# Designs tried in a protein design chat: miniprotein binders against b1l550. Part 1

No score or structure here was measured in a lab: all are predicted.

Target 1, 279 residues: b1l550
Amino acid sequence: MRLPEELLERARDIHSEAPSHRIKLDRVGSFGLKVPVEFKGFLLLAEADVWVSLPEGRRGVDLSRQVEAIYELSNPPKDPFSLCREAAISLLEKLNYADSSGVSIRFDAPLQDGESLKYYGVEISSIASDEIINKIRVEILGMTACPCTAELIRAYKSSEIAATHTQRSLGILEVSTKAEHPDPDKLASIIERAMSSPLRTYTKRPDEGGLVIRSLSNARLAEDVVREMIHLFLEEFGHLPEDTHILAAVRSMESVHMHDIYAERSFSLDEIRKEISSH
Structure headers, positions and changes below count from the first letter of each chain, unless a header shows other numbers.
ipSAE, averaged over its two directions, is called F for ESMFold2-Fast, E for ESMFold2 and O for OpenDDE. V2 adds 0.75 times the mean of E and O to 0.25 times the DockQ between the complexes of E and O.
[cut] stands for letters that were removed.

## First folded at step 1 (miniprotein)

Design a1
Amino acid sequence: SDLEKRLEEIRKLAEEFRKQLEEAIKNGDEEKVRQLSEEFLKRVLELTEELIRETGDPRLAELAVRIAQEIAELFLRAVEKLSEK
ESMFold2 (binder alone), alone request of step 1: mean pLDDT 73; pTM 0.608

Design a11
Amino acid sequence: GWEETIKKLVEQLKEATDKMIEAARNNDPEAYRKAVLEAARILAELFKAAAEAGDRELLERLQPLARHFEETAKKVQEILESQ
ESMFold2 (binder alone), alone request of step 1: mean pLDDT 77; pTM 0.678

Design a11v
Amino acid sequence: GPEETIKKLVEQLKEAADKMIEAARNNDPEAYRKAVLEAARILAELFKAAAEAGDRELLERLQELARHFEEAAKKVQEILESQ
ESMFold2 (binder alone), alone request of step 1: mean pLDDT 79; pTM 0.731

Design a12
Amino acid sequence: TSPEHQRLLDEFHRVTSEIQELFEKAVREGRPELLEQVVRLTEELLEIAEKMLEISDTEEEKRHAQRLIEYARQTLEQARRLLS
ESMFold2 (binder alone), alone request of step 1: mean pLDDT 84; pTM 0.812

Design a12v
Amino acid sequence: TSPEHQRLLDEFHRVASEIQELFEKAVREGRPELLEQVVRLAEELLEIAEKMLEISDTEEEKRHAQRLIEYARQLLEQARRLLS
ESMFold2 (binder alone), alone request of step 1: mean pLDDT 85; pTM 0.833

Design a13
Amino acid sequence: DLSKEAEEFIKRIEELTERAQKAIEEGRPEEAFHLLMELGELMVELANRAGNMEVMARVVEAIARVGELIHEASMKHQKEK
ESMFold2 (binder alone), alone request of step 1: mean pLDDT 71; pTM 0.603

Design a2
Amino acid sequence: DPETKALVDEVRQKMEELAREFERLLKEGKIEEAKKLFQEMTELAARLSRETGSQELVSIANEIAIKMMDTFVEYLRSQQE
ESMFold2 (binder alone), alone request of step 1: mean pLDDT 76; pTM 0.667

Design a2v
Amino acid sequence: DPETKALVDEVRQKMEELAREFERLLKEGKIEEAKKLFQEMVELAARLARETGSQELVEIAAEIAIKMLDTFVEYLRSQQE
ESMFold2 (binder alone), alone request of step 1: mean pLDDT 77; pTM 0.682

Design a3
Amino acid sequence: SREEIVRKIHELTRQVAELTKEVVELAKQGRGNSPEAQEILKKAFELTVEQAKLVTELLDYASDEEREHLLHQFHENFELALKTLKEVAEILKK
ESMFold2 (binder alone), alone request of step 1: mean pLDDT 73; pTM 0.626

Design a3v
Amino acid sequence: SREEIVRKIHELVRQVAELAKEVVELAKQGRGNSPEAQEILKKAFELLVEIAKLVTELLDYASDEEREHLLHQFHELFELALKILKEVAEILKK
ESMFold2 (binder alone), alone request of step 1: mean pLDDT 73; pTM 0.640

Design a4
Fold by ESMFold2-Fast, scan of step 3:
Parts: structure tokens; sequence; C-alpha cells
Structure a4 (fold): chain B 279 residues (1-279), chain A 84 residues (1-84)
């Protein structure tokens, strides 16, 4: 039974050895782990990445300790926000050579859409050092429509008006804060309200016509949608710490182009308040 | 020439308004009536023709008037979707 012990001790020595080059690494860890989470009454299978910083004097990381950190805390399944925060803290406790740790969890969130469900993308992370930074990114598809009246007339002559002059647009809100993660359902709602119209999982022919006409009558450029998202965000989340950082973006999948149109604005709450107040 | 286009624009806007009014009356009686959707499609076609004439006229007031009619139709459709 001595040979297995000697092999284990040699493996530990390798990780603690000096590397060939004394270079710090920012993130070393286990990526693509499958983790069950409980989100708003739903049991979901999420993807998780866990990592720690590696100092310039150490060759490798104990990966088994990283997997233990997240799986111990995921049984029974819990909300992904608590799991993210607690696992990041646990990683620093288990791996004392690290200066920082992080956990990211990605899943598709269910959203009530009349009598059916639709889904939007959520990615959350917690990064722990001498403080904890919480990040959330929400992505949801909606519709936008060109405000050009000439194009509306051109589209009328085709049987595929929606495909020609309305397009799918991906709305993005990303928040980085020392406070708790914002509610992703509220972020998704902000994005949908800023769009020309929301998309539905199932639409009857009469409802399809209504969505198209609503989009055409509420025509918005990608730039208009980003500004509206920022306005609505400040109404809902203006109470967050002043150093909270936000990215608001729209990617429009233009039906008349082979490429996408993209608009974004990054800002801190401190920056945007000063900008709005000076005008 | 220009005067005839203005008269045609007025006639198309009035035609669209009557179609929307008829659709509203039918919808109030029975929201599931397929004739409502037919009238809405025809109103949209008529407004598209009105928009083309307004653009040819290159008249800011005419273009604004047609935009207001599209907005009115959009409001009716939003109400229809809420109650269907």
Amino acid sequence: as target 1 above (279 residues)
Amino acid sequence: NTEELKKQLDELIEKARKMIEEATKLWEKDPSNPEVHKLIREALKVLAQAAEIAIKLNDKDAIERVKQEFERLARFLEELLKRS
C-alpha cells in the first residue's frame, strides 16, 4: 500500500514545484462543469467554470479541490447566486496560495410568455479577493424595425414583410457590482420594453400580424434601444453603489445585410449621473 | 397633378379609418371573428399606398399624418392582442 502513497506524494510535489518561467497566471481551473441549480422554482442543469489565480512561484493548481468546492455546495441544488458567491469564497479557503478566485454559472432562464414559456440567456459570476465583485449578463431576443417609411412601402409589395423590414435583435445588459446580483427577470424585462416588440415562443397568424405592425409603428434604431435600456435601467437599479459598472448593447441581425449592426455603451453609475445632470 | 395626389391621399386615409372602425365594431362583438383580421390586413395595404403618395408629395405634414394613422392602427392591434 506504500507504492500508491509514494505516487500521490510525487504528484503533490510537481504542483508545488517552481515553474519553467516565473509568470503569474490569472485564471487556472475547471471549465464546463455540469451543475444542478434551483432558479425561481425550476430545477435547471447549468454550466459552471471555477478558477483561481496561480502565483509566479508555483507550477500547478489542485484541480480536485476546485471541483469539491462547487459540488459540496450544489448538493442539494440551490439558487445559482448563492452557489456562485459561496463557491468563490470556498475556493480561496481551500487553495491558500491563490490571491483571487472566481466562479461563473451559465443557464437558460425560463420566462412566462402568456400560456407558454420562452427562454433567455443568463451568465453570473462572483470574483473573490479582498472584496467580492458580482457580475450578471442577460441576453434576450426581441424585434426592431427600421424607422424609414420608404422601406415600409417597399416591404408591403412582398409577401414576407416581417422578414424584410423587421429583424431579430439581441439585447444585452451586463452589470458588475459589489452588491448582490440584480434580478435577471427585471433585466430581461428592461431589454424587452426597450425593443420595438418582444418575441413569442408561439404566435398565431393574427398575433403575428399584430407583432409586425407594432414593431413598424414603434420603429427604433439600435442606438435608440440602447438609450432606452439605459433610461429604464436607471429607473429600476439607480440605487446600486455608484461604482457599479454597466454595459448596455444591442446586436441587430439585419435582414438586408450579411452582417450585423451593433451599438453599445459602457458606464459607471457615477459617470452616467454626472453626464445626465450636466445636460 | 399635385392637387390630385393630395385628394387621393385624403381618400386613402379616410378608407383606412373606416376599415379600422368596422374592424373595431366586429371585434367588440366577437374577438375571434376572422373578418377582423381581414379588415386589418386591408387597412394596412391602404395605409401603405397612402404612405407612398405622401413620400412622392415630399410634404412633411402629409408624411406626419400617415405616421399618425399607422400609430392608431398599432394601438388597436395592441388592444386586440391583450384581450385575445
Scores: ipSAE 0.000, ipTM 0.169, lowest interface PAE 15.9, mean pLDDT 78
ESMFold2 (binder alone), alone request of step 1: mean pLDDT 82; pTM 0.770

Design a4v
Amino acid sequence: NTEELKEQLDELIEKARKMIEEAAKLAKQGDPEEVHKLIREALKVLAQAAEIAIKLNDKDAIERVKQEFERLARFLEELLKRS
ESMFold2 (binder alone), alone request of step 1: mean pLDDT 82; pTM 0.768

Design a5
Amino acid sequence: SAEDRFREAVERATQIYDEALRLLEEGADPQTVADKLKEGLKIIVDAILELKDVPEEVRKQLLELAKQFTEKAAELIRRAAENE
ESMFold2 (binder alone), alone request of step 1: mean pLDDT 77; pTM 0.686

Design a5v
Amino acid sequence: SAEDRFREAVERAAQIYDEALRLLEEGADPQTVIDKLKEALKIIVDAILELKDVPEEVRKQLLELAKQFIEKAAELIRRAAENE
ESMFold2 (binder alone), alone request of step 1: mean pLDDT 80; pTM 0.724

Design a6
Amino acid sequence: DEVTQRLLQQAEKLIEEIKKALDSGDYETAHKLANELLELANEAIRRGVDERVANRIWNEAMKLVEEILKRQIEEAKSKEQE
ESMFold2 (binder alone), alone request of step 1: mean pLDDT 79; pTM 0.710

Design a6v
Amino acid sequence: DEVTQRLLQQAEKLIEEIKKALDSGDYETAHKLAEELLELAREAIRRGVDERVAERIFDEAMKLVEEILKRQIEEAKSKEQE
ESMFold2 (binder alone), alone request of step 1: mean pLDDT 78; pTM 0.700

Design a7
Amino acid sequence: GSVEEYLKEAQEFVDRVRELTEKALKTNDKSLLDEAQQLINKAWELIDKALEANPDHPLAWELWAEVARLQAELYRAYARLTGE
ESMFold2 (binder alone), alone request of step 1: mean pLDDT 86; pTM 0.829

Design a7v
Amino acid sequence: GSVEEYLKEAQEFVDRVRELAEKALKTNDKSLLDEAQQLINKAWELIDKALEANPDHPLAQELLAEVARLAAELYRAYARLTGE
ESMFold2 (binder alone), alone request of step 1: mean pLDDT 83; pTM 0.777

Design a8
Amino acid sequence: SQREEIIRQLKEILEQLRKLMEEAKEKGVPLDEFLERAKELLERAIELLRKLGLDDLAQQAQDIFTRMEETFRKAIEEEKR
ESMFold2 (binder alone), alone request of step 1: mean pLDDT 75; pTM 0.642

Design a8v
Amino acid sequence: SQREEIIRQLKEILEQLRKLMEEAKEKGVPLDEFLERAKELLERAIELLRKLGDPELAQQAQDIFERLEETFRKAIEEEKR
ESMFold2 (binder alone), alone request of step 1: mean pLDDT 71; pTM 0.583

Design a9
Amino acid sequence: DDQEKLRELIKKSEELMRKAFELIQQAAQAAKDGNTEEVERLHKEAVRLLTEAAELARRAAEIAKDPEIKKQLLEAAERRLELAKTQQEIFERFMKELS
ESMFold2 (binder alone), alone request of step 1: mean pLDDT 84; pTM 0.825

Design a9v
Amino acid sequence: EKLRELIKKAEELMRKAFELIQQAAQAAKDGNTEEVERLFKEAVRLLTEAAELARRAAEIAKDPEIKKQLLEAAERILELAKTLQEIFERFMK
ESMFold2 (binder alone), alone request of step 1: mean pLDDT 82; pTM 0.794

Design b10
Amino acid sequence: SYTEKVREVLERARKIMEEALELIERAIKEKDETLARRAVELFTEALRLVSEAISQADDLETKELAVKVLIEIARQLAEIARKLSELGFTDLAREAVKAARFAVEIARQAN
ESMFold2 (binder alone), alone request of step 1: mean pLDDT 86; pTM 0.844

Design b11
Amino acid sequence: MSDVEKLAKEVIELFDEFAKRHNIDERSQKLVELSKEALKLAVERGDIETAKRIVESLKDWAEENIKDEEFRKELKELADKFLKAIEE
ESMFold2 (binder alone), alone request of step 1: mean pLDDT 74; pTM 0.676

Design b11v
Amino acid sequence: MSDVEKLAKEVIELFDEFAKRHNIDERAQKLVELAKEALKLAVERGDIETAKRIVEALKDWAEENIKDEEFRKELKELADKFLKAIEE
ESMFold2 (binder alone), alone request of step 1: mean pLDDT 75; pTM 0.689

Design b2
Amino acid sequence: DKEELLKKFEELVKKQIELAEEAIKAFENGDLERVAELLTEMVRNNAEIFRLFGHPEEAEEMLKLADEIEKAVKEGASPEEIRKLLQEAIERMKKLFEKLKEEL
ESMFold2 (binder alone), alone request of step 1: mean pLDDT 71; pTM 0.624

Design b2v
Amino acid sequence: DKEELLKKFEELVKKLIELAEEAIKAFENGDLERVAELLTEMVRELAEIFRLFGHPEEAEEMLKLADEIEKAVKEGASPEEIRKLLQEAIERMKKLFEKLKEEL
ESMFold2 (binder alone), alone request of step 1: mean pLDDT 71; pTM 0.577

Design b3
Amino acid sequence: TEAQEKAIKLVEEFTRAAKEVVELLREGRYEEAREVLKKMIELAEKLKEVLKDNPLAQKFVELFKEAMELLEQAIDEKDPEKIREAFEKMAQAGELLKQALES
ESMFold2 (binder alone), alone request of step 1: mean pLDDT 75; pTM 0.664

Design b3v
Amino acid sequence: TEAQEKAIKLVEEFIRAAKEVVELLREGRYEEAREVLKKMIELAEKLKEVLKDNPLAEKFVELFKEAMELLEQAIDEGDPEKIREAFEKMAQAAELLKQALES
ESMFold2 (binder alone), alone request of step 1: mean pLDDT 73; pTM 0.622

Design b4
Amino acid sequence: GDYEKLKEFADKVIELLKRALESAKAGDKDTALRLIEEATNVAWQAVQESNDPRVVALAIEVMKRAAEVAEEIGDQRLAERIRELLEEIERRQA
ESMFold2 (binder alone), alone request of step 1: mean pLDDT 76; pTM 0.693

Design b4v
Amino acid sequence: GDYEKLKEFADKVIELLKRALEAAKAGDKDTALRLIEEAARVALQAVQESNDPRVVALAIEVMKRAAEVAEEIGDQRLAERIRELLEEIERRQA
ESMFold2 (binder alone), alone request of step 1: mean pLDDT 73; pTM 0.661

Design b5
Amino acid sequence: SIDEIRKRVEEIYRRGKELAERGEHEKAVDVMMEGAELAFKAGDLESLEHILGEILWITRELGNDEQRKRAEEFAKRLLEEWRRRG
ESMFold2 (binder alone), alone request of step 1: mean pLDDT 80; pTM 0.767

Design b6
Amino acid sequence: DPTVQRLFEEALRAVERAIEAYRRGDIELAFQFLAEAIHILAQVLERIGDKDLVELARRAVELIKEAFEAFKNNDPEKARELLEKAVKIVEEILKQA
ESMFold2 (binder alone), alone request of step 1: mean pLDDT 77; pTM 0.703

Design b7
Amino acid sequence: TTLEEVAKQMIQALEEFARRAIEAIRSGLSPEEFRRRTEELIRELERFFRENIDVLRDPEIRKEFLELMRRFTEVFKEAAEKLGLTPEQVEKIEEAIRELEERIQ
ESMFold2 (binder alone), alone request of step 1: mean pLDDT 68; pTM 0.573

Design b7v
Amino acid sequence: TTLEEVAKQMIQALEEFARRAIEAIRSGLSPEEFRRLAEELIRELERFFREHPGDPEIRKEFLELMRRFTEVFKEAAEKLGLTPEQVEKIEEAIRELEERIQ
ESMFold2 (binder alone), alone request of step 1: mean pLDDT 70; pTM 0.588

Design b9
Amino acid sequence: EVDPRLKEAFEIFKRIVELKLKGDPESLQEADKLVEEFLRIAKETNDDQIRQAAELAQKLSELTKQGHTEEALKVAEEFRKIVEEAIKKFQE
ESMFold2 (binder alone), alone request of step 1: mean pLDDT 68; pTM 0.550

Design c1
Amino acid sequence: DPAQEAIELITKVAEEARRIALETGNEQVAIDAIRLLGEAFRIAAQSGTEDAFRHAINQIGLVARTALQMGSTRAVEEAIRVLEEIAKESNNEHLKELVKKVKEEL
ESMFold2 (binder alone), alone request of step 1: mean pLDDT 76; pTM 0.723

Design c1v
Amino acid sequence: DPAQEAIELITKVAEEARRIALETGNEQVAIDAIRLLAEAFRIAAQSGTEDAFRHAIEQIALVARTALQMGSPRAVEEAIRVLEEIAKESNNEHLKELVKKVKEEL
ESMFold2 (binder alone), alone request of step 1: mean pLDDT 74; pTM 0.693

Design c2
Amino acid sequence: MDERLKKAIELARRFIELAKQGADIEELIRIAREVDEIFEELIRENPNDENILRAAIEISKMIIEVFKKAGASPEVVQPFIDRALELADKLEDPELREHARKIVEELRK
ESMFold2 (binder alone), alone request of step 1: mean pLDDT 79; pTM 0.759

Design c3
Amino acid sequence: NPYVEEAKKLIEEAKKLVEKGDAESLRKALELLNEALRIFVENRDVEGISEALRIVAEIARKLGEEGLLEEALKVLRQSAEIAKQEGNEEAYKRIQETIKEIEELLKS
ESMFold2 (binder alone), alone request of step 1: mean pLDDT 83; pTM 0.812

Design c3v
Amino acid sequence: NPYVEEAKKLIEEAKKLVEKGDAESLRKALELLNEALRIFVENRDVEAISEALRIVAEIARKLGEEGLLEEALKVLRQAAEIAKQEGNEEAYKRIQEAIKEIEELLKS
ESMFold2 (binder alone), alone request of step 1: mean pLDDT 82; pTM 0.793

Design c4
Fold by ESMFold2-Fast, scan of step 3:
Structure c4 (fold): chain B 279 residues (1-279), chain A 112 residues (1-112)
Amino acid sequence: as target 1 above (279 residues)
Amino acid sequence: SAKDELLKLIKESAERGDEETFKRALDRAIELAEKNNDPQLLVEVLLTAVKVAIDLRNEELLKKIAEKAREFYERGLISDEDYLKIAREAIRGLEELGADEAAERFRRFLEE
């Protein structure tokens, strides 16, 4: 049942009214929307946030226009990168009072893992104003092995094979650029290659032993992993605009501690190249 | 860049036959080119739009693009060489679509 149009005509347009305080807001929108996307041959259920800037003279945002913008573009499902960019542009076109708009889309990306699949986290966004800035964050679990304990045990036991604690570590790469979104599979690959070993969805005992031995022979501090991620990123994505901003981070869920270890570095491509060339 | 993203959106929406998204992306790209005083972007956008209108077999859209190109040329935002390139492609497309009278009107403008 729809309300009578006469009622709508008599009701105040709250959103167009002056606010109690004349303050602009940076982000106002609809968060936690469920949208279907097509990603590399898979149909996935993603979660989206959409927002716009709100000028100081306007009380509220037309939320129905925001939902309309993303849902019109998501049926039939399309790739999340095109959806993100197109929806951000559509929001500015539909909401003429806004100076900027943004869309974020989050999903778990399938990655081929032998005869099975494993999953890694992807969050992308596009922020539109006078230009478009594209952001992507990739998170994937891997394995690290502590080199300090390995060396201590080797000295103590005179062991032929290094013994040390291993743990799950979460690798993070976040990229903000005026260019198109980087391929998340390539970002995930960089993270996995920087770690002591990748993780698997399932393993048989011989494969499990192989992963552990690989980790022990490639023991790395969280600090080592972050530096290696940056090195590999520059090799793969050094062609991006110089003002591209990157966050590289690792959170190690230390098996011998009640707490995690965290290492990160934020930088622009211009900044990091100058730093490396000064060494 | 915003330019590369908008050009990509224009091409992708055209390939899907999404005329509404195409028109919005085109208008946004033109606004961006004007705001940044980027004649190269403006020329690339208009040339891309001409090709898309021909592929969509949309005579009205093709005429609108040609009219916008003329407006930008008269405002001094497009060079003589670039305008002639855009206009000739639009006229060729109008002829391919059987819009001979429209093609002749645009050809007449080039003569004046």
Scores: ipSAE 0.000, ipTM 0.085, lowest interface PAE 27.4, mean pLDDT 80
ESMFold2 (binder alone), alone request of step 1: mean pLDDT 79; pTM 0.760

Design c5
Amino acid sequence: GITPEEAIELAKQGRIDEAFRAVQEAVKNNPDDVEALLTVLRLLRELGRHDLIFELLEEFAKEHPESPAAQLALVEAYLEKGEYDKAREIIERLEQKFPDNPVVQELRKKLE
ESMFold2 (binder alone), alone request of step 1: mean pLDDT 69; pTM 0.541

Design c6
Amino acid sequence: SLTDEEIRELVRKAAEVTGMSPEEIVRIFEELVKRLGDPELAFQALIMLLEKHGVSPEQIAEFIFEAMKAAGVDQETAARMVYELLKRRGVPEEVIRRVLERHGIDPEEIL
ESMFold2 (binder alone), alone request of step 1: mean pLDDT 67; pTM 0.519

Design c7
Amino acid sequence: SNEELAKKAIELLEQAVQTTDPAERDRLIQEAARLAAEANDPEVVRTFAEAVIRLAREFNLDPEVTRKALELVAEAARRTNDPEIKKLAERVARE
ESMFold2 (binder alone), alone request of step 1: mean pLDDT 69; pTM 0.613

Design c8
Fold by ESMFold2-Fast, scan of step 3:
Structure c8 (fold): chain B 279 residues (1-279), chain A 109 residues (1-109)
Amino acid sequence: as target 1 above (279 residues)
Amino acid sequence: GTPEERRQVIHQVFELAREALEKNDMERVQELVHRLFEYARETNDVDAMRHAVDILLSIAFHALDRGNLEFAEKILELARKIAEELNDEESLRVIRNAEERIRRAREQQ
């Protein structure tokens, strides 16, 4: 249900008034919007945040124009990358008092895993000003284990000890670039290849032993996984602009401690290449 | 003591075999595996033999991960012989599952 046009016009007049305090705001917008998107043949329900900067001399932002901008671009549903970029540009054009605009879109992406389907987290954003910066964050759950394979196989034979050596981990890759968003399926693949074993959505009892054995045969610490993610990222995406920024991280949900283990590295492509070439 | 010395030898062979596998030095891996198998059989030490089975299984699974089905099969046969002498049902179950996966992979070739 929309408000009568008279009330919407009145609200817009109020927003153009001077504020009580002359303070700039960095982000003002509509958060948690539900938006349909088309991703690799799938129709998905995504969540979107849209925002603009607000100058010190203006009381409020035209929130209804923000919502209409993204909904106009989402019908029919399109890929979330184009939607994100186009909506950010549209917001800046429609709300000309703003210095910058941003759009973030979050969804769970389906990924084929043999006969089964699993899901991983994707968050993309586009921030528009005099240039556009595209950011993508991929998070996927997997399994990590100690690198001593012989001890882990023995632990597997002793079920209680095996439980303390096998841990769930969240792998994270975040990329900020002036180029197009990297393919999230490729980022997810990098994370899974770096981990000891990918976590499956559906595991039959006969398959449980195989999954554990796979994890034991390719055991890696959180620190090892981060280094391997960086190595694999450079093989796949080393062609991106030199000022591209990457965050590679792993959060291990290890039950041996009452807290998580976390390892990360942030770098630009220029920085990491100089580091590697010095060794 | 001699039991600790035996476990030290087995662990050292594992470290060398793992290093050789990562460098794809298959001749060295084969030599180390052969020595490990002979040593385990000669000791008649249950703990040392069980540790040797664990090492052989680790090497076999590493070979499977790299797609070397023939080598993995050979190592699993060595592990099976020791596990049978130990009556180690859990290791024998793991070996049978790995052998079945190799058989099915070969059917699809």
Scores: ipSAE 0.000, ipTM 0.140, lowest interface PAE 16.7, mean pLDDT 75
ESMFold2 (binder alone), alone request of step 1: mean pLDDT 80; pTM 0.772

Design f1
Fold by ESMFold2-Fast, scan of step 3:
Structure f1 (fold): chain B 279 residues (1-279), chain A 86 residues (1-86)
Amino acid sequence: as target 1 above (279 residues)
Amino acid sequence: SMKIKVTIEVDSPETAKEIAELVVRIFQEHPELGAEVHIEVHGNRVEITIETDNEEAARQIAELIKEVVERAKKRGVRVEIKIEVE
């Protein structure tokens, strides 16, 4: 939106003035914007944050230019990765006093589940400065089953199939890289494959029994799931630059406790390869 | 829907009228904001009520009104502003 020329000629530009205190700010911008995106054939309403750095000698940021930039790029709706990267670059070009810019876009991604759909969480970011860093975070629910209780029950009952408690677990993969954003569907697939079993949107009783039996036959601790996620990630994305940073985590919503169990590992590709090769 | 109420107190009825006219012009130039605006002028006071179903538009509108008022204040006009979101 553009202010009338008459008002601009009569008033000072407060944003260009010196602040009361000469302190730089790392992120100043518009948060919680609603933007349409096109993702794999779906039109989705995403939530976006846009920001720039503010130098110590400048009082404020041109917020209207930030919002204008992303909305110009979002009409017609385009894929969120291109939107994220292009908007971050555009912000830095339009707001030349800034040393860095960033854009984050969050949405629930549809994933085919038989004849229905299920959803997983996606947050992508592009941070522009002298280099562009692309980040993606994928969160998807799955099922885990406790192997400790399973082994005890097997020993006691002399059963071939262990019985134990199962619970919903949230798997998390976050990747920060100078390369393009990894495909979120592949990240979601890695998480689901690392779990005891995936969750379904709709399950009939025969399919439900099969899902539970599969989970019990593939009992895994949260720690096991994190290690498997890292192993599968290296198989799929080991070609990324060595300075790529990854967070792998699992939050298990324990069915027999009032609290959750959490396991995580942060690493660079360089770090993890050295660690694995030493064993 | 979101409702934003802006109350502006200025030093003269002439200034109040000028601010009201400027706000009307801004909304007329930007129908894409999707907002319904009701403005009342009572002497030195301008009361603006904005109704919108768009959270982003509501934020933009509030910031633009603040910016316009702060620019007028820098010009030497005595201005007090109050913004309430309902």
Scores: ipSAE 0.000, ipTM 0.070, lowest interface PAE 27.0, mean pLDDT 76
ESMFold2 (binder alone), alone request of step 1: mean pLDDT 79; pTM 0.749

Design f1v
Amino acid sequence: SMKIKVTIEVDSPETAKEIAELVVRIAKELGAEVHIEVHGNRVEITIETDNEEAARQIAELIKEVAERAKKRGVRVEIKIEVE
ESMFold2 (binder alone), alone request of step 1: mean pLDDT 75; pTM 0.670

Design f2
Amino acid sequence: DTYRFVVRTTDPEAAKRAAEIIDRLAKEEGLPVEVRVEVRGDTIYIEVKADSLEAAKRFAEKIRKALEEAGIDSEVEVIRE
ESMFold2 (binder alone), alone request of step 1: mean pLDDT 74; pTM 0.674

Design f2v
Amino acid sequence: DTYRFVVRTTDPEAVKRALEIIDRLAKEEGLPVEVRVEVRGDTIYIEVKADSLEAAKRFAEKIRKALEEAGIDAEVEVIRE
ESMFold2 (binder alone), alone request of step 1: mean pLDDT 68; pTM 0.635

Design f3
Amino acid sequence: GQTLEIHITGLTPEQAEELAKKLTELAKELNVDITVEIKDGEVHIRATGLDEDAVKKLLEFAAKLAKEFNPDAKITIRVTS
ESMFold2 (binder alone), alone request of step 1: mean pLDDT 83; pTM 0.770

Design f3v
Amino acid sequence: GQTLEIHITGLTPEQIEELAKKLAELAKELGVDITVEIKDGEVHIRITGLDEDAVKKLLEFAAKLAKEFNPDAKITIRVTS
ESMFold2 (binder alone), alone request of step 1: mean pLDDT 74; pTM 0.657

Design f4
Amino acid sequence: MERWTVRIEFHGDDPEKFRKAVEEAVKRVQEKFPGVEIRVTETENGFEVEIEIDAPDEETARRIAEEIVRVIHEVFPDARIEVEVRKL
ESMFold2 (binder alone), alone request of step 1: mean pLDDT 71; pTM 0.619

Design f4v
Amino acid sequence: MERYTVRIEFHGDDPEKFRKAVEEAVKRVQEKFPGVEIRVTRTENGFEVEIEISDEETARRIAEEIVRVIHEVFPDARIEVEVRKL
ESMFold2 (binder alone), alone request of step 1: mean pLDDT 72; pTM 0.667

Design f5
Amino acid sequence: STKKYRITVEGDDVTLEEFIKLAAELARELGVKVEIELEGNRFEITVEGLTEEQVKEFVKRLEELAKKLNVRIKVEIEEL
ESMFold2 (binder alone), alone request of step 1: mean pLDDT 72; pTM 0.669

Design f6
Fold by ESMFold2-Fast, scan of step 3:
Structure f6 (fold): chain B 279 residues (1-279), chain A 84 residues (1-84)
Amino acid sequence: as target 1 above (279 residues)
Amino acid sequence: MVEVEIEFTVSDPQRAEELVSQIIAHAAAHGLQGEIHVRSENGRVRVRVRLEGDPEVIERFVKEIKEHIKRVDPEAEVEVRTRT
């Protein structure tokens, strides 16, 4: 339903009025928007958040301008990286009272897995002010096997392959950079290679036991997986600007416990290089 | 002192992992010594458990584990062999 023009002209501009309290707000916007994106040949329905900073003297944000900024750029659907950057810039152009803007886009990315597909989580953000900061977070499930029970197995008469508990583990890599967003498929690959084994959506029956045996042969603590992810990240993305910030984390959903194990490390490229080069 | 060998197969790798974990935990709790072999066989996971200890402890352990295996996988065929 539309309103007559005369009514719109007579209505107060509530958003431009003084607020009840003169307090700046860091993020005000439209959250949970559904937007189509094109990712590596797939048309996906993503979820987007758009926001701007709100100065202390302004009561509200023009939400229609925020929705306009992202939807104008999402038809036809485009890659989520360009959409994030362009929409963040457009928000500042359309909402001139803001000193910063941001856009986050979340979706499940398809990854080819033999004759089937599996999915991993992607969140892409761009935050615009005097500079643009691009952020990407990739989450993918893998399998880990506990090396602690290897000591228990060695206390028993040993097997050819040490039996231990295995569990699903969520690997996380988050990168914030002034450069372009890193390729999420490469981030997902780093996470899977750091795990005891990858998980699959579909396995042929001869392969099913192989995943378990592979995990048992490559037992790793959550702490081991985080360190391996950092090592592999530096090999692939060490060329990024030295002020690039990375979060590497693993959440292990322990099969023998009612609780999870979590390990993480945050660092800048400059910081980690100095740490590794120390003698 | 007796030795017991327990063999079973499951088609679900997650169930195999859970059962192996439970067997290790229960064996350790009862102070039993032994070995566990896990093998992929024709798309299924075959688990072989060999333990030695006091006859009374072994009998209780076997009963507990056999019941647990049947509860987790009702279709699992569990073979138990005891040697004195």
Scores: ipSAE 0.000, ipTM 0.138, lowest interface PAE 17.4, mean pLDDT 77
ESMFold2 (binder alone), alone request of step 1: mean pLDDT 78; pTM 0.719

Design f6v
Amino acid sequence: MVEVEIEFTVSDPQRAEELVEQIIEHAKEHGLQVEIHVRSENGRVRVRVRLEGDPEVIERFVKEIKEHIKRVDPEAEVEVRTRT
ESMFold2 (binder alone), alone request of step 1: mean pLDDT 77; pTM 0.720

Design m1
Amino acid sequence: SPEEIAERLLKEAIEKAKELGTKVRIEYRDGKITVEIYTDGRTVEIRIDPETGEVQIEITGDRSPEVEKYREQIEKIAQEIAERLRKE
ESMFold2 (binder alone), alone request of step 1: mean pLDDT 63; pTM 0.499

